# Designs tried in a protein design chat: VH-VL binders against Transcription antitermination protein NusB (nusB). Part 9

Target 1, 140 residues: Transcription antitermination protein NusB (nusB), of Caldanaerobacter subterraneus subsp. tengcongensis (q8rad1)
Amino acid sequence: MNRTEAREWVVKMLYQYDVSKLPLEKIFENFYEEHDPGEQKEYIEGTVRGTVEHLEEIDREIEKYSKDWPLYRMPRIDLAILRCSMYEMLYGNIPVSISINEAVEIAKKYSTDDSPSFINGLLGAFVREKGLEEGEANDN
Short names: E, the ipSAE of ESMFold2; O, the ipSAE of OpenDDE; V2, 0.75 times the mean of E and O plus 0.25 times the DockQ between their complexes.

## First folded at step 7 (VH-VL; framework fv_tislelizumab)

Design a4 (from W3 with heavy chain S31H F101Y)
Fold by ESMFold2-Fast, scan of step 7:
Structure a4 (fold): chain C 140 residues (1-140), chain A 119 residues (1-119), chain B 107 residues (1-107)
Amino acid sequence: as target 1 above (140 residues)
Amino acid sequence: QVQLQESGPGLVKPSETLSLTCTVSGGSIRHYYVHWIRQPPGKGLEWIGVIYYSGSTNYNPSLKSRVTISKDTSKNQVSLKLSSVTAADTAVYYCARGYDYWSGYMDVWGQGTTVTVSS
Amino acid sequence: DIVMTQSPDSLAVSLGERATINCKSSQSVSNYVAWYQQKPGQPPKLLINWASTRESGVPDRFSGSGYGTDFTLTISSLQAEDVAVYYCQQYSSTPYTFGQGTKLEIK
């Protein structure tokens, strides 16, 4: 599978972790029963594990930019997308434009009609305030 | 807390359109998917379709040419219309709540409304 | 369409004994399976989602397991109120489909 497909699986796994309360090891075990990620295995496991490990920090960042909506009211698919994208940008060395564009595309496929704009706006605000914008002096 | 209640005519003549309403209380249909499921007498469950947050719909291909699901957010109601009914459409019809695209199970169900198609 | 097949069609179990109901899908549905309980004259009640996650308020004697094409609902110690028809449902792809049902009775 390619990276775009792998990212969608990361979001689905984070979503399942949130709603099913299954341990990560079981979620990975289930995935490997029928899927061979090939070269994407490191990305998938690294991103899922890393996101969960940094969940408190990531959730606090999401709350800062979603002030009008507490996390418990957020669509669960949106939350999974935001968690994945923020981890990618903070720790995964994924270019901002790629991570945000992919997040918006996943939202278009699976979440609400308002979700693509909501996610794009929230992630854009986060990127600006953290100085992560590509081409900026702080982005290298 | 959240409750769904189906209502409809009970009896419908062959070839006519069946119209059912699902009224939601204790929560807003803006925050949920609403599914329609039916159960013929003595038989199992058949998924009819769903209406999403946006008002977009997805229908069982076996019924797609005859079914329309719509919602009125101001009344907190979801409607099902099934055209050209026959005796095979006799069933208990349920509306039920779903959360989103990946969680396709239904956690809160209405009590069901019986529809008999008879001349 | 994905076909869900339950076995057995009916099962009689003594009070306090273990009841096991199986569900097989015609193609992999990963863990996108729910189980419902339906008593006469009542709507289905959700018991299990994501193959093995118990809904809040559902007694812990109910458990689900499985992945891919083979799924099981287990009642570890049958109670009188558990007499019902049980349905599995896949939600891996639309149209969502249900098994034909398993009728559970007291022996």
Scores: ipSAE 0.673, ipTM 0.865, lowest interface PAE 1.4, mean pLDDT 91

Design a9 (from W3 with heavy chain V50I M106F V108Y)
Fold by ESMFold2-Fast, scan of step 7:
Structure a9 (fold): chain C 140 residues (1-140), chain A 119 residues (1-119), chain B 107 residues (1-107)
Amino acid sequence: as target 1 above (140 residues)
Amino acid sequence: QVQLQESGPGLVKPSETLSLTCTVSGGSIRSYYVHWIRQPPGKGLEWIGIIYYSGSTNYNPSLKSRVTISKDTSKNQVSLKLSSVTAADTAVYYCARGYDFWSGYFDYWGQGTTVTVSS
Amino acid sequence: DIVMTQSPDSLAVSLGERATINCKSSQSVSNYVAWYQQKPGQPPKLLINWASTRESGVPDRFSGSGYGTDFTLTISSLQAEDVAVYYCQQYSSTPYTFGQGTKLEIK
């Protein structure tokens, strides 16, 4: 599978961790029953494990830019997308433009009509305040 | 709190089209995944279908040739049309909110509307 | 389609005693299983999602367990208000399917 597909699986695994209470090892076992990640295995496991290990820090950042709404009121798919993207930008060495663009596309596929704009706005504010590069205009 | 309410004619003649409406209050249909589920008298539950973001739909294969689900976000309503009805379509029809795209369980249900197919 | 089969079809349990309802899927559904309670004249009410996660507001005497093809709903100490029909549902794959239901009565 390619990186775009792998990222969608990372988001779904973070989502499952949040809502299903399964340990990460069981989530990975479930995935491997039906899927072979190929070259993406390191990215998938590294990003999922890394996000969970830094969850408290990442959640604090999300709360800072969620306009005082507590995370438990946020759509769970949106939260999984934001967690993945923030980890990628803070620790994963993924370019800001790529991570944000992919987050918005995942929101368009799986979340609500309002989610793409919400996610783009929150991540944009985060990038701006942290002084991270916003990426290039022609990144595709 | 989210509330769903089904409405439509209680009686439909064989071969005609059944048309039902689900009205949502306490939240925006833009943020919810609304499913239709039915229950024939004295029997179990049968999933009919769902309408997702941007009007995309997914229907139970047993009904897909006869089913259309649509939404009107300005009215906060989701509609079900089932064509060429027979006595086997007699049931209580529910609309229900799926939690989200990956969690296909139903956390809020309408009260149900009874539909009888009879001449 | 994935077929969900419940056992028993009906069950009578004394007040304060444990009630156990089983659900089997025709193929693995991982932990994508929900349980519902339905009383006469009412819509179903969600009790458990993701096989074992109790829905907010549901009493802790209700618990779910299982993985793969075998799932169980347990009521640890039956109360009078628990008399109802209980349904399992898989959401691993569309079409989503329900078990046939288990009628729970007081003996």
Scores: ipSAE 0.715, ipTM 0.846, lowest interface PAE 1.1, mean pLDDT 90

Design b1 (from W3 with heavy chain G27F I29L, light chain S30T)
Fold by ESMFold2-Fast, scan of step 7:
Structure b1 (fold): chain C 140 residues (1-140), chain A 119 residues (1-119), chain B 107 residues (1-107)
Amino acid sequence: as target 1 above (140 residues)
Amino acid sequence: QVQLQESGPGLVKPSETLSLTCTVSGFSLRSYYVHWIRQPPGKGLEWIGVIYYSGSTNYNPSLKSRVTISKDTSKNQVSLKLSSVTAADTAVYYCARGYDFWSGYMDVWGQGTTVTVSS
Amino acid sequence: DIVMTQSPDSLAVSLGERATINCKSSQSVTNYVAWYQQKPGQPPKLLINWASTRESGVPDRFSGSGYGTDFTLTISSLQAEDVAVYYCQQYSSTPYTFGQGTKLEIK
């Protein structure tokens, strides 16, 4: 599978971890019974495990930018998307524009009608405040 | 308080169209799915279909040629229409709340409305 | 369509004893299984989702387990209010399908 497909599986696994409370090893075993990750195995496991390991930190960031919305009222798919994207940007060395664009596309495909704009706005605010945007680079 | 309430005629004649309404409160139809499920007397549960946030639908293939689910978000109502009914369509009809695309279970159910198909 | 088959069709268990209800799918549904409790004249009530996750407000004597094709609902210590019909449901693919139900009675 390609990276875009692998990212959807990462989001779904984070979602399942959130709602099913299964151990990560069981979630991975379930996935491998029916799917071959190919070259994406390291990305999938690394991103899922890394997100869970940094969950408290990531959730605090989400809470900061989800002004007036507590996490427990957030659509669970949105929360999984935000967790994945924030981990990718903070620890996965994934370019901001790629992570945000992919997060918005997953939201369009699986979440609520309002989720794409909500996710884009929240991640945009996060990126601006954290200074993760590319600096000035116009030397031409 | 999350609630769903079914309403419609208790008696429908064979060959006619059954029309039911589900009125919801305590949540938004923009943020949740609504499923229709039925239960014939003394028998188990049969999933009829679902309506998504977008208004798109998915129906049980065994019923799909006869079923239409629609919604009016401004009225907090979801409708089920089942055409060309027969005695086999006699059942208690439930509407129930669904969360999202990956969670196909129903967490809150209406009380159910009994429909008898008889001449 | 995925067929869900429950066993037994009915069982009687003494108060305080363990009750076990089984559910088998005709093909793998991974962990996309929910369990419902239905009392006479009432709608079904969600107990378990994702095969093993207990719904909020459901007593901890209820537990679910299983993966793939074989699933179990266990009531560790039967109480009088647990008399009901129990249904499993798969949501791995549409059409979503339910088991035929298991009637639980006090012995």
Scores: ipSAE 0.524, ipTM 0.827, lowest interface PAE 2.0, mean pLDDT 91

Design b18 (from W3 with heavy chain S54Y G104A; at its last look DockQ between E and O 0.03; V2 from the best seeds 0.00; counts 0 for: pae E 13.9 > 2, placed apart)
Fold by OpenDDE, look of step 8:
Structure b18 (fold): chain C 140 residues (1-140), chain A 119 residues (1-119), chain B 107 residues (1-107)
Amino acid sequence: as target 1 above (140 residues)
Amino acid sequence: QVQLQESGPGLVKPSETLSLTCTVSGGSIRSYYVHWIRQPPGKGLEWIGVIYYYGSTNYNPSLKSRVTISKDTSKNQVSLKLSSVTAADTAVYYCARGYDFWSAYMDVWGQGTTVTVSS
Amino acid sequence: DIVMTQSPDSLAVSLGERATINCKSSQSVSNYVAWYQQKPGQPPKLLINWASTRESGVPDRFSGSGYGTDFTLTISSLQAEDVAVYYCQQYSSTPYTFGQGTKLEIK
């Protein structure tokens, strides 16, 4: 499993956490029953847990850049993608360009025709306002 | 409370086109994924297709060449057209609401409408 | 297409006893499984989504389990109103497919 595939699973887990109401530990348990994350285990669990831990903060941050499209109106997939990417950039020390690009690619694969542009625009605005650079994370 | 109701002719001749309408009340179809499912007499359920809230469609490959799903937002209706019908297309037809793209379970169903294909 | 196979096709259970219905997928569908209840003359009613999550208003006696290819719907204590045909469904990939159904009756 490579990082791209791992990120897809992170998004899927965040999505499931959002919509299924399952405990996070059950989501991990289910995943490991059939999947071997290998070297990506730390990334997957760290990102999912970290995102959930900072969910309120992340959602508030997302809302700053989505005034015309409230969170409750977003496709849940898009929200999961945004949450993942936002966490990566804030806390995950993932290069901004990589996080955004990967987010857009996941949207192309799993979401609406408009979602890639929306996600790209929102994350771009976030990056600009926060002054994030390649390889940097916020000190929150 | 969101409700769905199927309507259309109960009888269709072979080779003709079956046309059904799903009227949605209590909510806007702009926000919903609407699936069509059918059930032949005494048989199980077959997924026909879906129209996403943003307008794209996805059809069962077994019916793709004959199926068209569309929507009229002004009327809050979703339409199903099935061309070149045969006796095998006799069934109760349901429209149902799906949660989203990744959650394609149906949480709200219409009562269904019976369509018989006969000469 | 992913084939969903239920077992048994028909089941008779005494009132108050446990009813168990199984569903197997031809390939892994993760937890993208729903269960429906259909009574005569009625449309299917959603009971369970994500393999194990009860819909709002569904009695606690209904439960779902499984991941991958093997799934189970359990009614812990059968009630008279539970007589129906039950269907599993996968929504992991299109075309979405249903099991052939299990007819549940009172013994």
Scores: ipSAE 0.052, ipTM 0.721, lowest interface PAE 3.2, mean pLDDT 91
Fold by ESMFold2-Fast, scan of step 7:
Structure b18 (fold): chain C 140 residues (1-140), chain A 119 residues (1-119), chain B 107 residues (1-107)
Amino acid sequence: as target 1 above (140 residues)
Amino acid sequence: QVQLQESGPGLVKPSETLSLTCTVSGGSIRSYYVHWIRQPPGKGLEWIGVIYYYGSTNYNPSLKSRVTISKDTSKNQVSLKLSSVTAADTAVYYCARGYDFWSAYMDVWGQGTTVTVSS
Amino acid sequence: DIVMTQSPDSLAVSLGERATINCKSSQSVSNYVAWYQQKPGQPPKLLINWASTRESGVPDRFSGSGYGTDFTLTISSLQAEDVAVYYCQQYSSTPYTFGQGTKLEIK
């Protein structure tokens, strides 16, 4: 599978971890029963494990930019998308524009009509205030 | 807080199109997955189909050629049309809210509306 | 399509005793199983999601377990109000399917 497809699986696994309370090992075993990650195995497991290991910090960042919305009221799919994207930008060395664009596309596919705008706005505020925008974008 | 209420004709003649409406109150259909499920007298539950947040649909293959689910956001309503009905379509019809795309269990159900197909 | 088969079709249990209802899928559904309770004249009520997670407000005597193809709903100490038909549902793939139902009665 390609990276875009792998990212969707990462989001779904983070969602399953949140909602189904299965341990990560069971979530991975379930995935491998039906799917072969191919070259994406390291990305999938690394991103899922890394996100879970940094959950406290990531959730604080999401809360900071959610405009006083408590996380427990957030749509669970939106939260999984935000967690994945935050981890990618903070620890995964994924370019901001790629991570945000992919997050918005996943939201359009699986979440509410308002989710793409909400996710784009939250992540945009986060990258602006953290100074994560790619300043060298104007260089060739 | 959120409630779903089915409405439609109690009696439908064979070969006609059954039309049901699900009215949502206490929330917006723009934020919900809405399923249609039916239950023939004395029988179990059969999933008919779903309309997703963004308006796309998925139908039970056994009914796909006869089923249309649509929504009207301005009226906060979801509609089910089932064409070419027969006595086998006699059932209580429910609309229900799905939790989300991956958790497709139904957490809020309407009270159901009875449809009898007879001459 | 994934077929969900419940056993037994009907079950009589004495008040205060343990009731066990089984559900088997024709192929693996992981833990994508929900359980519903339906009383006469009422819509189904969600009890359990994700095979083992109890819905808010559902008494703790109800529990779910299972993974893959074999699932169980347990009522640890039957109360009179628990008389109902119980349905399992898989949501692993469309079409979503329900078991045929198990009628629970007092012995």
Scores: ipSAE 0.722, ipTM 0.859, lowest interface PAE 1.0, mean pLDDT 90
Fold by ESMFold2, look of step 8:
Structure b18 (fold): chain C 140 residues (1-140), chain A 119 residues (1-119), chain B 107 residues (1-107)
Amino acid sequence: as target 1 above (140 residues)
Amino acid sequence: QVQLQESGPGLVKPSETLSLTCTVSGGSIRSYYVHWIRQPPGKGLEWIGVIYYYGSTNYNPSLKSRVTISKDTSKNQVSLKLSSVTAADTAVYYCARGYDFWSAYMDVWGQGTTVTVSS
Amino acid sequence: DIVMTQSPDSLAVSLGERATINCKSSQSVSNYVAWYQQKPGQPPKLLINWASTRESGVPDRFSGSGYGTDFTLTISSLQAEDVAVYYCQQYSSTPYTFGQGTKLEIK
């Protein structure tokens, strides 16, 4: 499993956590019954647990930049994507351009036609206000 | 001052691929969202899609299966490809600069390039 | 898709008089509306952003208003150079969409 696939699973698990009310240990157990994370196990568990541990702070940041959309009205997949990306940028020291690009690509795959633009705008505003350095972006 | 200029073949045969280039001067496409818009003769404006400054794209669903927008930062250029063209794709094609998703009004437009689909 | 419907399709107004163009969206777009002027053989030119904010260099006689679904472009005292087609555009969500245009002529 590569890191891009692992991040997709992190988003799916955060979605499950939000919707199902299952404890994280059950969510991990269900995942391992069908999938082998290999070298990504520590990344997946660490990112999911870290995001949930900091969830109140992360949600406050998301709500600040959501342009008057309260979190309960946001598509639940979009919220899961934003939670993962915010955690990575705030606590995971990932380059901003990588985090935003990965979030947008996941939104293209799993969410609505408007979600990529919404997520891009929200995360972009967050980065600009916090003065975070831009990471390198892929050409084209 | 930022300027945009479209270029490409003015005549394209049916079923082939339309290919256009938007060249940006006076600024860097690393800093801009670039949109493509078209206008059929005597008709209104249709948004084709956008490429974000870090490379992701978003397309009008009506064209999504046939359109690709890409960029070449070393040449400061954005490209549009539209496959399987028909007479209905005859239009003036514009590229335009936008700021971001919330501020996606288009403050700088290219002059436009006319594309005719005909034998 | 959010449909932007302009009215009227065409309008003739005497020099120095007020011209009013309306634009209605099929759902709320808040104030994410722009207005453009297009003269023959030219690309569109941005006049108004955020429903009511005049772009730099645009004459004071142009004004925009509205919020939600109903928007208006007003030219308070029509000049000969204002003859053009005018378009509204929403940028609340993709696909970004334009009104069908309103042709403004001198009476």
Scores: ipSAE 0.000, ipTM 0.532, lowest interface PAE 13.9, mean pLDDT 86
ESMFold2 (binder alone), look of step 8: mean pLDDT 93; pTM 0.953

Design b21 (from W3 with heavy chain Y52W M106F V108Y; at its last look DockQ between E and O 0.04; V2 from the best seeds 0.00; counts 0 for: pae O 9.7 > 2, placed apart)
Fold by OpenDDE, look of step 8:
Structure b21 (fold): chain C 140 residues (1-140), chain A 119 residues (1-119), chain B 107 residues (1-107)
Amino acid sequence: as target 1 above (140 residues)
Amino acid sequence: QVQLQESGPGLVKPSETLSLTCTVSGGSIRSYYVHWIRQPPGKGLEWIGVIWYSGSTNYNPSLKSRVTISKDTSKNQVSLKLSSVTAADTAVYYCARGYDFWSGYFDYWGQGTTVTVSS
Amino acid sequence: DIVMTQSPDSLAVSLGERATINCKSSQSVSNYVAWYQQKPGQPPKLLINWASTRESGVPDRFSGSGYGTDFTLTISSLQAEDVAVYYCQQYSSTPYTFGQGTKLEIK
């Protein structure tokens, strides 16, 4: 499993957490029953747990850049993608460029025709406002 | 500043087990991913494996049947064992740091220790 | 395994001239690529991570570029101290793999 694949699973888990009534630990348990994350285990768990821990903050940020499209109107998968990407940029050591690109690619694969451009635009605005630089590690 | 230093016997007989130790200073291995990489004489680099701060390991499939990486947090040391060695295992062995789970590049290296497999 | 293939295997460049080393991956590795410099008797030294980010202390003449499968290390103006073997490395997936190395010499 490579990092790109791992990120897809992160998004899927965040999606599951959002739409199901399952506790996060059960989501992990179910995943590990069917998949071997290998070297990506800590990335997957760290990103999912971190995103959930900072969910309120992240959602507030998303709302700032989505005034015409409230969270409740977004495809749940798009919201999961945005949450993952924002967490990576805010608290991870992932360059903003790769986070945005991967977010867009996941959207292309799993979401609506309009989702890639929407996600790209929203995350781009977020990056600009926060003054995040490409290639910079963020240890917040 | 984080420093890594490899140590162990420079000579190992065929079929025996190669044992090396990586001593880390200037930081705790509890927060690091410690990797082993080797380089045969005049050749390129081969990744052997990694031990996570959690104690989990991941090995190169080409070596996994013979490789064991472990750590002693009390001593701030990481160990490499490679069983059933042959001449092909002659190399400079490095331990290196990966500082977190976001990356698999190596920012700090030991000086390396030469291991020769010979009768 | 992801195979990293460098080109050329060896390169001779005049002092002050540009040196270019290429690295191609057998499959996409996004920007999960690092470059190392290794001098005789020394361990590899990290120069570039995330394909294009210089490590602290690395001279500005070193730059990395690329995404996906094609990557490039460039030394804009070769210095005498730059004589070494250079390696690319992918960390998109395990096992982590290196290029075969490029020996850079002064012409």
Scores: ipSAE 0.009, ipTM 0.602, lowest interface PAE 9.7, mean pLDDT 91
Fold by ESMFold2, look of step 8:
Structure b21 (fold): chain C 140 residues (1-140), chain A 119 residues (1-119), chain B 107 residues (1-107)
Amino acid sequence: as target 1 above (140 residues)
Amino acid sequence: QVQLQESGPGLVKPSETLSLTCTVSGGSIRSYYVHWIRQPPGKGLEWIGVIWYSGSTNYNPSLKSRVTISKDTSKNQVSLKLSSVTAADTAVYYCARGYDFWSGYFDYWGQGTTVTVSS
Amino acid sequence: DIVMTQSPDSLAVSLGERATINCKSSQSVSNYVAWYQQKPGQPPKLLINWASTRESGVPDRFSGSGYGTDFTLTISSLQAEDVAVYYCQQYSSTPYTFGQGTKLEIK
């Protein structure tokens, strides 16, 4: 599969981790029974595990830039998208403009009509305040 | 509190097209999926299909050649059309809200409308 | 299509006793199972999602369990208002499918 398809699976796995209550290893096993990630296996597993390992930090950042929008009120697909994108921008080597654009495209495909603009605004604010423009990693 | 309400003619002649409307109140269909499910008299439930946020649809293969689901966001409505009906299409028709794109269980249901195909 | 087969088709259970309804899928659906209660003249009401997660407002005497192909809805102490038809439903893949229903009566 290509990287865009792989990222959609990462988002779906993070969503499953959130809503289905399954442990990650079971989520991966279920995926491999039906799908072959090919050369994307390291990306998929690394991104999912890394996001979960840093989940408290990532969720704090999401909540910080959502102002009066606590995580429990957020559509669960939007939250999964934000979690993936923030992990990629903080720990991945992907340009932030590409990560945001792909997050918005996933939201257009799978979430509500309002989700793309919400996600774009939240991630944009995060990127500007952290100084991550042009894909450079930085801490706040 | 989101509410769904089905409406349409209760009697449809064989070979004609069944047309139903699901009207949403207390929320916007821009924010969730609307599914159609039917229940023949004394029988179980059959999923008919769904319309996604984008307007694309997914239909039960058993009905795919005869079913059209469409939406009108300005009227906050979703429509079901089923062509070439027979007595086998007699059922209570429900519209329902799916939880989201990846979780296809139904947390809000309309009250249902009975459609009889006869004479 | 994934076939969901419930057993039994009907059962009668004494007030205050345990009722058990089984649902078997024709192939693995992981834990993508919901349970519904339906009373005459009413739409189905969601009780359980993800095989075991109780919906808000559903009494704790209702519980769900299972993974893969075998699923169970349990009512630990049957009440008069629990008389209904119960349906399981898979949402692992489309078309989403329901079991044939189990009619629950008080003995």
Scores: ipSAE 0.617, ipTM 0.841, lowest interface PAE 1.4, mean pLDDT 90
Fold by ESMFold2-Fast, scan of step 7:
Structure b21 (fold): chain C 140 residues (1-140), chain A 119 residues (1-119), chain B 107 residues (1-107)
Amino acid sequence: as target 1 above (140 residues)
Amino acid sequence: QVQLQESGPGLVKPSETLSLTCTVSGGSIRSYYVHWIRQPPGKGLEWIGVIWYSGSTNYNPSLKSRVTISKDTSKNQVSLKLSSVTAADTAVYYCARGYDFWSGYFDYWGQGTTVTVSS
Amino acid sequence: DIVMTQSPDSLAVSLGERATINCKSSQSVSNYVAWYQQKPGQPPKLLINWASTRESGVPDRFSGSGYGTDFTLTISSLQAEDVAVYYCQQYSSTPYTFGQGTKLEIK
């Protein structure tokens, strides 16, 4: 599977972790019974585990830029998308535009009519505030 | 807070088209997925289909050739049409809210509307 | 299509005793299983989702368990109001399918 497909699986696994009581080990086991991650295995497991390990920090960031939506009122798929994207941007070396664009595409495919716009706006605000925008090198 | 209410004729003649409407209140069909499920007298539940947020649909293969589900966002309504009905289509028809795209369980149900197919 | 088979078809249990209803899928559905309670003249009511997560407002005597192909709904101490038909449902793939139902009666 390619990186785009792998990212969708990461989001779905984070979603499953949030809405079910299933441990990460069982979520991975279930996935491997039906799918071969190929070269994406390290990305999938690394991103899922890393997101969960940094969950408190990431959720605080989401709350900061989510003026109208406390986390408990947010669609669960939206929350999983935001968690994945923020982890990738904070701890990965992927271009911000790719991360945000992929997040919006997943929202269009699986979430609500209003989710793509909501996710794009929140991630855009996060990126601007953190200075993660491509083409602007900050000194210290 | 979300409520669903089915409406439509209780009696339909064989070979005609069954038309039902589900009216949603306390929530928006822009944010919730409405499914149709039916239950023949004394029998179990059969999933009919769903309309997703973009208007795309997914139907039970056993009914797909006869089923159309559509939505009217301005009225917050979802409609079911089932063509070429027979006595086997006699059932209580429910509309229900699916939690989201990956959670295909139903947390809010309409009261159900009884449809009898009889000459 | 995934076939969901419940056992038993009917069950009589004394008040205060444990009731156990089983559900088997024809292929693995992981933990994509919900359980419903239906009383005469009413729509089904969601009790359990994701095999073991109790829906808000559902009494703690109701619990779900299972993974893969074998699932169980347990009522730890039967109350009179629990008389109903119970259905399992898989949502691992479309078409979503339900078990045939288990009628629970007081002994």
Scores: ipSAE 0.718, ipTM 0.865, lowest interface PAE 1.1, mean pLDDT 90
ESMFold2 (binder alone), look of step 8: mean pLDDT 92; pTM 0.946

